# Ledger of designs, part 23: VH-VL binders against Protein STK_02290

Target 1, 225 residues: Protein STK_02290, of Sulfurisphaera tokodaii (q976g0)
Amino acid sequence: QEQLVAVNELNENLGKVLIKIARDSIANKLGILKINLEDYLSSLNDPILNKKGLAFVTLETYYGNSTSLRGCIGYVEAVAPLKEIVSKAAIAAAFSDPRFPPLSKGEFDNIIIEVTVLTKPQEIDVENRWELPKKIKVGEDGLIVEYGILYSGLLLPQVPMEYCWDEETFLAETCIKAGLEPDCWLNNKVKIKKFQGIIFREEKPKSEKILIIKPSEVKCKKEEI
Key: E = the ipSAE of ESMFold2; O = the ipSAE of OpenDDE; V2 = 0.75 times the mean of E and O plus 0.25 times the DockQ between their complexes.

## First folded at step 7 (VH-VL; framework fv_acimtamig)

Design n07 (from m06 with heavy chain F102Y; at its last look DockQ between E and O 0.70; V2 from the best seeds 0.58)
Fold by ESMFold2, look of step 7:
Structure n07 (fold): chain C 225 residues (1-225), chain A 126 residues (1-126), chain B 106 residues (1-106)
Amino acid sequence: as target 1 above (225 residues)
Amino acid sequence: QVQLVQSGAEVKKPGESLKVSCKASGYTFTSYYMHWVRQAPGQGLEWMGIINPSGGSTSYAQKFQGRVTMTRDTSTSTVYMELSSLRSEDTAVYYCARAEKYYDFYSGYPNYFDYWGQGTLVTVSS
Amino acid sequence: SYVLTQPSSVSVAPGQTATISCGGHNIGSKSVHWYQQRPGQSPVLVIYYDNKRPSGIPERFSGSNSGNTATLTISGTQAMDEADYYCQVWDSSTVVFGGGTKLTVL
């Protein structure tokens, strides 16, 4: 199918299913849950889960009063059903994130899983590139910077909220993420795309209760500029 | 499970073109990158380029720019590599190799090859 | 034009530890991947992202990467480990392979 998942099709119940897909995929890889993962995913027949989609899976280590990043991997091109990319992203975040060792069995009960579902990125089309900051809304939009197949940078919608960035800073930092100069967004050969996301997050490790977070609700930590 | 099955060995003359196919199965074809790597007899591995099977965009190693063309057919889950103006130095085993397309928030795309085709020997002789 | 340098050969006795180096300028800031190629066969990924093992690769394979040197280590080396080993990075916009190291188990 060519239909893409829309973020507004995802309710709390589907958010719980996405988190369960992520957690079960990791548990299966660890040998905790012994299933055939391909058969498991193929049995999920909900039409929304079978639409092509974009998602990131974020893992955090839980310390009770705080958390720390443990992995963050996703897909930025809508090439597979949402259920499949959430499963693959979860496994990659747990075992293939180069910042961290593979997740151990001992860690499994102490992580929080977060699934961020993205809308299809849309190129921001302007005649005057200096207008790009005006087409971006911090707190709603994530950004992708592309320069051919070889360069791509992505920042999720919550990132500029966490750092209290304005729109121009958000563009510049996304350029840097792509390995380009901070002003690359003025270059007519560079594509700037925006997308939105909704965040489904376990309240505590393995909890049935989840939090549904809009990026606009992320409170920034003021930083000196 | 994942398989990459390449076309059979070929014998070519200098100045001709070769075209090697790589048929993928056992995974979602467009959700991974495909690379081509060659290996001359008794020599090491040499990267030729990359194709994104979704949309067909490509990037080639400098050495092969102007001579190599990579294409794909999503209906058959097949990637092709064509090398023109063959010389005896192009005698090699040609491999297709799959790379993950996931995006690591910190480091970007993974550029390691988790599965390789069986290889296609191409001999260029007069 | 990033260059990876490997020794052309390494010899070890069965049961001993083999160490294969991969040198590169500031390679510690890059992710290093390792492939095993047995005679007449396709390469097989044995280590990715410096020190991670794919499913099915024995635990005796390990890797490290810091400074200007990445290292593949095979403990308890077996005759079946006799093969060529290649390190690989992604640099800028290209894949770079090392020249390969022939591991001999004698």
Scores: ipSAE 0.638, ipTM 0.844, lowest interface PAE 1.2, mean pLDDT 91
Fold by OpenDDE, look of step 7:
Structure n07 (fold): chain C 225 residues (1-225), chain A 126 residues (1-126), chain B 106 residues (1-106)
Amino acid sequence: as target 1 above (225 residues)
Amino acid sequence: QVQLVQSGAEVKKPGESLKVSCKASGYTFTSYYMHWVRQAPGQGLEWMGIINPSGGSTSYAQKFQGRVTMTRDTSTSTVYMELSSLRSEDTAVYYCARAEKYYDFYSGYPNYFDYWGQGTLVTVSS
Amino acid sequence: SYVLTQPSSVSVAPGQTATISCGGHNIGSKSVHWYQQRPGQSPVLVIYYDNKRPSGIPERFSGSNSGNTATLTISGTQAMDEADYYCQVWDSSTVVFGGGTKLTVL
C-alpha cells in the first residue's frame, strides 16, 4: 500500500471531524439529515483526511451508566481517503452489521460513536514462529492474520485488553477470526501483521467533547467472545 | 450510480482463449473486490474466481485452475477475465460482480455480490 | 465439497406467500445471500447476511437461516417476482451457489 495516515498526523480536531463524518453519514442514511454525502465529503479539504487510511467505526448503545455494542465495522484495504473509509464504516456499522438489525431513527440519539484509525500494518518476520508472541505487545498492537486472499482476520489493539488476553491467546483468537485454526500462527504460510491505533470516542451521544483513548488504558471486562 | 459494463458477445473455437472486460464506474474502483461468475444456457450460477482491490491477489475455483487469469487496471477502472483452452462446455454468459469485504469486532464475514455486470455471452463452437 | 440444495421449482398464486428453501449442512452457522434473476437479466441481490435487504428491495422480501436450512420468503407475491432465485454461501475459500429455484406466479 501507499503512504497511509500515521497516528502522529492525527489530533483532537481531526478526531472530532472523523466522529462528525461518521455521525452525519449515519444521520443522512436515516433521513435525519438530507445532504449529498458525496459533496459533503468532497468539501473536506484537509490533506490528512484525503490521505488513504484504515479505520474502524464502533457504535454503542448508551444507557447512562453503561453501554453495549451495537455495531462495529472496519476496512483494511486502504485504497480510499480516510474520510471515505470512516463514512463507509459508519454506515456499515449502523445498517450492515450482520449481528444486529439496522439502526432505527429512535436509536440514533442514544448511540456513542467510536472511530479507531489504524497505522500501516507491518508483517512480523521471525525465524521461529514460536517467537511471534515476543514480537507482539498487548495494549499496543492490533493483529491481522492472512492466509491467501480469502482467509483474513483482524482484531483491534483494544480487544485483547477488553478480554484480558495474553499475546499467544491474542494470536489464537485472531486466527479464529480469520476462519483458521487457533494455532494457524505457527504456520509459515500464514502472514501475521501488526499495527497500532488511535481511538476517538464521544464522551456521550452527540457530545462535542471527544475522548482520545489509548488501547493500553482499556480495562478488562472479563467477557468472552 | 454504480455501473459495471462488460464487453460484447464473442464467438470462439475450441482451443482458443476468451478475454472479457468489465468497466466499473460510479464508485471508488480500488475499494472493492471483483468476482467472475458464469452461467451456461439453462443452467445455474457458477463461481470462477476473485481478484482483490489492488489486483495483486487472485483466487480461482479449482475447476478453472490453470486456465483462468483475472487482472485489473486501476487507470481505466477495468477488470479482465481470460479463459484459455476453450471447450464447448465453456459456452456461457460471463458476469463480473462487485463484492465488499469488511471486518467486525467478533468475526470476519464473506463477500456478497451487490452489483453485477450485464453479462457477456461467449459461444464456443466448431 | 459443500452443497446447497434448492427445490427446482415453486409455484404461488398472486398475493400469496412464496417460500424458497436452501439446504446445507449446518448452514445456520454461515451467512446466506440470495439473488433474483429474471429471464434474460443479470442476477440481483435481494437478501444478504441471512435477513438484510439492500436498498430498493421491497419489504415483502425476507430471509431466515437456522440449523440446516435457509429460507427466502416473499409475501404478497407479485407477477414481477417470477424469476430464478439462488442462495449463496462461502465454504473453504469457495463461493457456493444453490442450484436455483424457478418461482412461478400463477
Scores: ipSAE 0.446, ipTM 0.804, lowest interface PAE 1.4, mean pLDDT 93
ESMFold2 (binder alone), look of step 7: mean pLDDT 93; pTM 0.950

Design n08 (from m06 with light chain N51S; at its last look DockQ between E and O 0.64; V2 from the best seeds 0.57)
Fold by OpenDDE, look of step 7:
Structure n08 (fold): chain C 225 residues (1-225), chain A 126 residues (1-126), chain B 106 residues (1-106)
Amino acid sequence: as target 1 above (225 residues)
Amino acid sequence: QVQLVQSGAEVKKPGESLKVSCKASGYTFTSYYMHWVRQAPGQGLEWMGIINPSGGSTSYAQKFQGRVTMTRDTSTSTVYMELSSLRSEDTAVYYCARAEKFYDFYSGYPNYFDYWGQGTLVTVSS
Amino acid sequence: SYVLTQPSSVSVAPGQTATISCGGHNIGSKSVHWYQQRPGQSPVLVIYYDSKRPSGIPERFSGSNSGNTATLTISGTQAMDEADYYCQVWDSSTVVFGGGTKLTVL
C-alpha cells in the first residue's frame, strides 16, 4: 500500500468528479446512461484519480426534509486506482448491499451520493490494550478490527458521531462488526487500525453543489445501529 | 468477461503432491479473494481454504492443515493450490472460485463464490 | 462443527414449483448462498445473501432465510433446472456447504 491518495491531495473539484463517477456508474448499470464504463474511467487522466485509493460510497434516499440509508459499501484494500474503487463501490452500494434490494430506476433521481475517501490505515501500537481508547479520537478516526484473514470490520469516522459513541463503545462496535466479541480489542492477537477520511456529499440528489464534510461536524442522531 | 482457467487433469500416486493452477482474466485480479473447493466423485462440495488478494495471507480448513499450500502470482494472475501426502481419498475435482470482499455500514458479510473454474480432476491411485 | 442439512433429493413435474430446504441452527442470522451444479459442470451461483439473484439467473429462482431454515424456490420448473443444489454459509472462520440436493424434473 504505497503512494495512496492522501486526504490533502483532494479538493472540491476532485470531490465533484468522484461523485460524478459514482452517479454515472450507477446510472450506467441501470441503463439510464449508456456508456462504456471502462473507457469512461480510462479517459480520466487526473494523476490523483489514478493513484491507488480507499473509499466508501454511501447512498441515501432523499425525502426533502429527511434521508434514510439506502446502501453503503467500501473497499479498504489499495488494489486499484481511486476512480475505479469509487465506481465499484457505487455499483456495489446500489445493487449488492445485502441489506437492501437492488436500486430501481425509479429511485435514482431521489438518492444522495456520499463518497468517503480514506487515508492509509495505521496499526495502533500500545503496550497495554487498555490504553487503546486513549489513542483514538471520536470525530476524527475510523477503525478497522482484524483477526486473521476471516474476521474484519470497519467503521467510518462519522459513524461514532452519528450514534454518540465514546472511544470504548466505538471499539466495541467495531469488534461486533468484525464478527467478534465486543471486548475483542483487549486481545493482543486482534489488530486495531485507525484511519481518517474526507467526505464529499451531494447537497441534493444530482446537485451540482458538493459539500465537504468533516467527521467532527456530523451531528448525533441518537439512534442505534 | 470473467474467466478462471485451471490446469489439466492429473494422475498421482499415494504420497505424491499435486499442484493445480487457476489463471484469472477479465477482471482486476488483485481485488478478489480466491477459494479452493473440491468434490470427490459422487460427493458434495468441500471447502479447502482461502487466499487474500495480495497472496500474503491464507486460511485453510482444519482437515487440510499441514498438507495444503495456496499461493498466488500477481504478475501472471494465477493462483496455485498444492496438496501433499496424497491419499486415495484425495481423488476429486478441484475448483478455484472467486469471492469479493467489501465492507458495509452495519456488519461484515461472508464472501460468496460468483465465478468458478472449470475444475481439475486429480486421480490418486496405486 | 456447524452443519447444514439438505434433503438428498427433490422431484417435481415441469411447470411446478420446487422447494429445496437448508437447515441449520439459527441459520436465519447467517447469510446463505446457493449454487447450482449440472452434471459434469462447475457450480454456478444462483442466489446470494439469502434472496439476491445474480445477473443472468432467471426470475423463477428465489430464496428466503428465516429461523432455522433457508429455502431455495424454483417456480415454473424447467428441464434445464435439473441439477444438484448446494447451500453455503460461513461459520467460525470456515465455509460450510450443505450435502446437496438432487432436483429431478419428471
Scores: ipSAE 0.441, ipTM 0.800, lowest interface PAE 1.4, mean pLDDT 93
Fold by ESMFold2, look of step 7:
Structure n08 (fold): chain C 225 residues (1-225), chain A 126 residues (1-126), chain B 106 residues (1-106)
Amino acid sequence: as target 1 above (225 residues)
Amino acid sequence: QVQLVQSGAEVKKPGESLKVSCKASGYTFTSYYMHWVRQAPGQGLEWMGIINPSGGSTSYAQKFQGRVTMTRDTSTSTVYMELSSLRSEDTAVYYCARAEKFYDFYSGYPNYFDYWGQGTLVTVSS
Amino acid sequence: SYVLTQPSSVSVAPGQTATISCGGHNIGSKSVHWYQQRPGQSPVLVIYYDSKRPSGIPERFSGSNSGNTATLTISGTQAMDEADYYCQVWDSSTVVFGGGTKLTVL
């Protein structure tokens, strides 16, 4: 537990390093940056980067006034140092996301990289499962619904903010994401876990300036009720 | 370089147990899932189960529930598969196979096997 | 239980295109992976996520998946492609393999 990265240890400078790890890892895989990736990662001595961590890397195609999803892969178990997790997640997001073809060399300069660092998911423990909505905070928590050995469905903490959901709706939608009925969270055989995250995002493709985004800052995108 | 090296061939009698080892090298052992797949002579591939090496949690194919146990030793980067109450139908080549542990936000876990061990032939006969 | 159906064998002349089918109910909504197993050897991943090719797999290997059928295609088939081929999906917490297809090149 003490070797896990805490979200509050991550500042702007570390966020820039995480984004650079992601970008350099993709560039190396594309043949744009010719380095030994293992040696590169080994040279990163910051103690925080060497703690075990959890992260998602999100790639978006940049259109100037808008972006579109290009890949989103992460690790939700703290199995390796944060620096390695970000590198592996970046490569997987670029080349192994089943929704998209492998990232091309021509795309590299037109993507925005976003790194979301997560806390370790913790099971929400209640005697009465009807109290689960009260243990969840929209704008702070992401949710995992688990049935069996593997996580069945996951929603990041920014998702309920984007859709203006309340806590019960967030639980229901996470159940649906898992392929289960909306009320699956009442089933004692279903584990509900929560986690938090902080987002580091390039302002523009390859920009030195980054944005630090808390999920609570994400604005609702729906205007209709 | 990624390698999965399994223990050698064995001959067993009905009613005994087998225990096959699979030693991983060239990667971070706990950052991937490990599966076991077997193949009876002249037959196709048959999935037996999965182990998460970091925590040791497992899930077994229903056919093997109650007879199979998968374990691991993180200090030696080795997974083990034990199959009890052997019968002649258990004669097979047993493979360990590695799966990616990344999580795709849209599609979940990848569940394909990028590297396989060399296989361990276990023959069950009187 | 989910079933994947493959032909038992496919035979092609050298240089021709081989196609190996993998049938399953609504398989087009699943991710399909393909393995090559040469005689006496371990399986090797040749296609993952329907159509993606791992590093080191020749470009003549390709895959598609739509409706109730996934297909592995080997163009310009060579003698070294003679092997058993298995399709595979993940379904409801279990790995499912097809029965395998023996590809003969003569």
Scores: ipSAE 0.651, ipTM 0.853, lowest interface PAE 1.5, mean pLDDT 91
ESMFold2 (binder alone), look of step 7: mean pLDDT 93; pTM 0.948

## First folded at step 8 (VH-VL; framework fv_acimtamig)

Design r01 (at its last look DockQ between E and O 0.75; V2 from the best seeds 0.00; counts 0 for: pae E 5.1 > 2)
Fold by OpenDDE, look of step 8:
Structure r01 (fold): chain C 225 residues (1-225), chain A 125 residues (1-125), chain B 106 residues (1-106)
Amino acid sequence: as target 1 above (225 residues)
Amino acid sequence: QVQLVQSGAEVKKPGESLKVSCKASGYTFTSYYMHWVRQAPGQGLEWMGIINPSGGSTSYAQKFQGRVTMTRDTSTSTVYMELSSLRSEDTAVYYCARAEKFYDFYSGYPYFDYWGQGTLVTVSS
Amino acid sequence: SYVLTQPSSVSVAPGQTATISCGGHNIGSKSVHWYQQRPGQSPVLVIYYDNKRPSGIPERFSGSNSGNTATLTISGTQAMDEADYYCQVWDSSTVVFGGGTKLTVL
């Protein structure tokens, strides 16, 4: 994860492109579009899009006044260009999220796409593991928990906001996400990394208007994970 | 199209080492984990280990700890598996298998969407 | 160590439905994947994440997972479906395969 795209390198225009990449990738997989995805991605020659990046794609079903999660996928190893990561994540979110059946053509026009680009994760180093919560800011930081190559989990900055978690709960839930015990963050053998993110979101399904959302602006939904 | 092409069959003697290669093509090599799985004649599939997309991290099944080494070369899109101190019981077809690892709302676990054609290694005196 | 248990063999007449079970403690809480291996060939993914079908896999293949048993179901079984089938999960630090089931199409 060297030389990842920085959040400050991104703007609304690039955000729109990222959303388009996601939407077109899904559309192509559905057969709505018939493009060569590789050629399409290769044609995007913006230097930022071609830098290695880490991103999540979130799909939500749009009901007018409310939305529901329809898929969310990201990659732990951001060793590919951002444009490829977003494309892959979008396809995976639509068709490979184990929580949901594959997206149907009928659903495509009613989904909102959200792309979260992550900063380079940084390991949180503390002498006392009990101090970790003090090094984390809900509404700003996302978390990665790693224990070796096999145990890894990531939660986006907006997740604790959506579920009204405090920092300690955030750590615990990230441990669970990694397949570890909730108190895994107390183990000095477990790596805790934090990152920030910028969120690009369609205002409405297939909207030309893209919103830039701060994680701190996300409201608690009181929903169960 | 995704392809995993492995090196050819080998005959080895006990105590020797084997090194199998797996050349990947048709996809972004650095976006996927690679696993090695072997299958003794007439037996089931046995997981050997995993190497991450960057090649900087590995994890091996306990059975092979200290005897197996997995590496990958990004420049050639090739993954290698070396097994030392060979025994007759190591006679098997060895497979490389691609696995995607991603984050979702819940923990996702690896599946192998593409496999190499296999490499038969025979260990005999 | 986590263990997956499969029947050694299952037989089915052409056109009938074949079911292959994969038993494991609380396997329903895990994601189960299934592989088909024809004689002399490499394994092929046929079901992933319990019930998802990869592109190119016929619709007659389906999967379910609950409790202590995951099940691969092949409806309208054809001669070409004769193969060994393996279930697979991830547990604790390892990938675990079932012992495999030989499906014979009579």
Scores: ipSAE 0.216, ipTM 0.722, lowest interface PAE 2.3, mean pLDDT 92
Fold by ESMFold2, look of step 8:
Structure r01 (fold): chain C 225 residues (1-225), chain A 125 residues (1-125), chain B 106 residues (1-106)
Amino acid sequence: as target 1 above (225 residues)
Amino acid sequence: QVQLVQSGAEVKKPGESLKVSCKASGYTFTSYYMHWVRQAPGQGLEWMGIINPSGGSTSYAQKFQGRVTMTRDTSTSTVYMELSSLRSEDTAVYYCARAEKFYDFYSGYPYFDYWGQGTLVTVSS
Amino acid sequence: SYVLTQPSSVSVAPGQTATISCGGHNIGSKSVHWYQQRPGQSPVLVIYYDNKRPSGIPERFSGSNSGNTATLTISGTQAMDEADYYCQVWDSSTVVFGGGTKLTVL
């Protein structure tokens, strides 16, 4: 069956399993954990993990009282089981994020892993494109901008919270992410989709305790005035 | 092991059509883009287009628009490239090549991580 | 219409450093990928996102990208490095390859 994971099916215990999948996948790629990854994933028989899903994996370097981004990769088509999507996204975030060198073995114990599970994106349909900001809720929605197959961009729902953006700014920045002009959302040929997400995050590197974060709880950054 | 296995070499006459297959294995077929790239004898690489196997959507290089059609069959994990109205300059090795679908903040486009073995098509008058 | 320019050939003595250029307007704002193609074989990815090396590619392969020029560098060049090399970018909705550079190891 082609059933999709619903965010409300994911609890703390499943969040811990998703983070473990991400961490073990990276550890296996580094040679720290010696397993057959295909066999490991196939042994995970929980029905929810085997539903098709959408996820991002975010890695942050831990400095004790602060963190910095180390990688963030995800998939927005529900084409494989959630467990496989998380494993693949974790590996990509660690080794294939163009902004960063491949994760080293020495870094492994000093990263925090975050898994964001997404709802199925829903296209926003309006008669007047100027109404799009009214159909979007900062603190709840993430956005996808698509123009054909080759222009696409995504921003997670926590991103506008981190940057203190309003809805119009959120739309514009997502257009820029897609490689389009900031006003692309006014173009009727551009698809705008929205989705929601739930965030599972290690409290500290490799901790058993995790945080479950709603995007609305993310505080905007304070910049030096 | 990821494998991309293409159909065999063909000899064609001008005005005919060709159809090259590329069978994928060792990964989830619909989770990656597939591209087609050709190489005329002694020449460089030339991009032809892209297909998203999960829905079948495509985009073609302008040079081939109207002559090329890319399709897929998810039940056999196979993509196809059809080129019509062949000319002698269409003599080339045709490659399928796989690319990631992931997203990041930098907006970088993925590289081609696996290539098929190539299919030589000769168009003789 | 975006164009990538590569030299047709580069010759290097064994053990020396080979440098292959890829010129393009504002190429430093794009992600550059490099492929090696040995005679009769399919291309193989050797550098992606300007300077990242896939598993199995020797450390002597490196890349840089700044201004109007991206560069593939092969240190300690060996006879087995003799091949054609292509740079590649995405420009708008298209994929663009350079014309290719034949590396000869004397």
Scores: ipSAE 0.226, ipTM 0.710, lowest interface PAE 5.1, mean pLDDT 88
ESMFold2 (binder alone), look of step 8: mean pLDDT 93; pTM 0.947

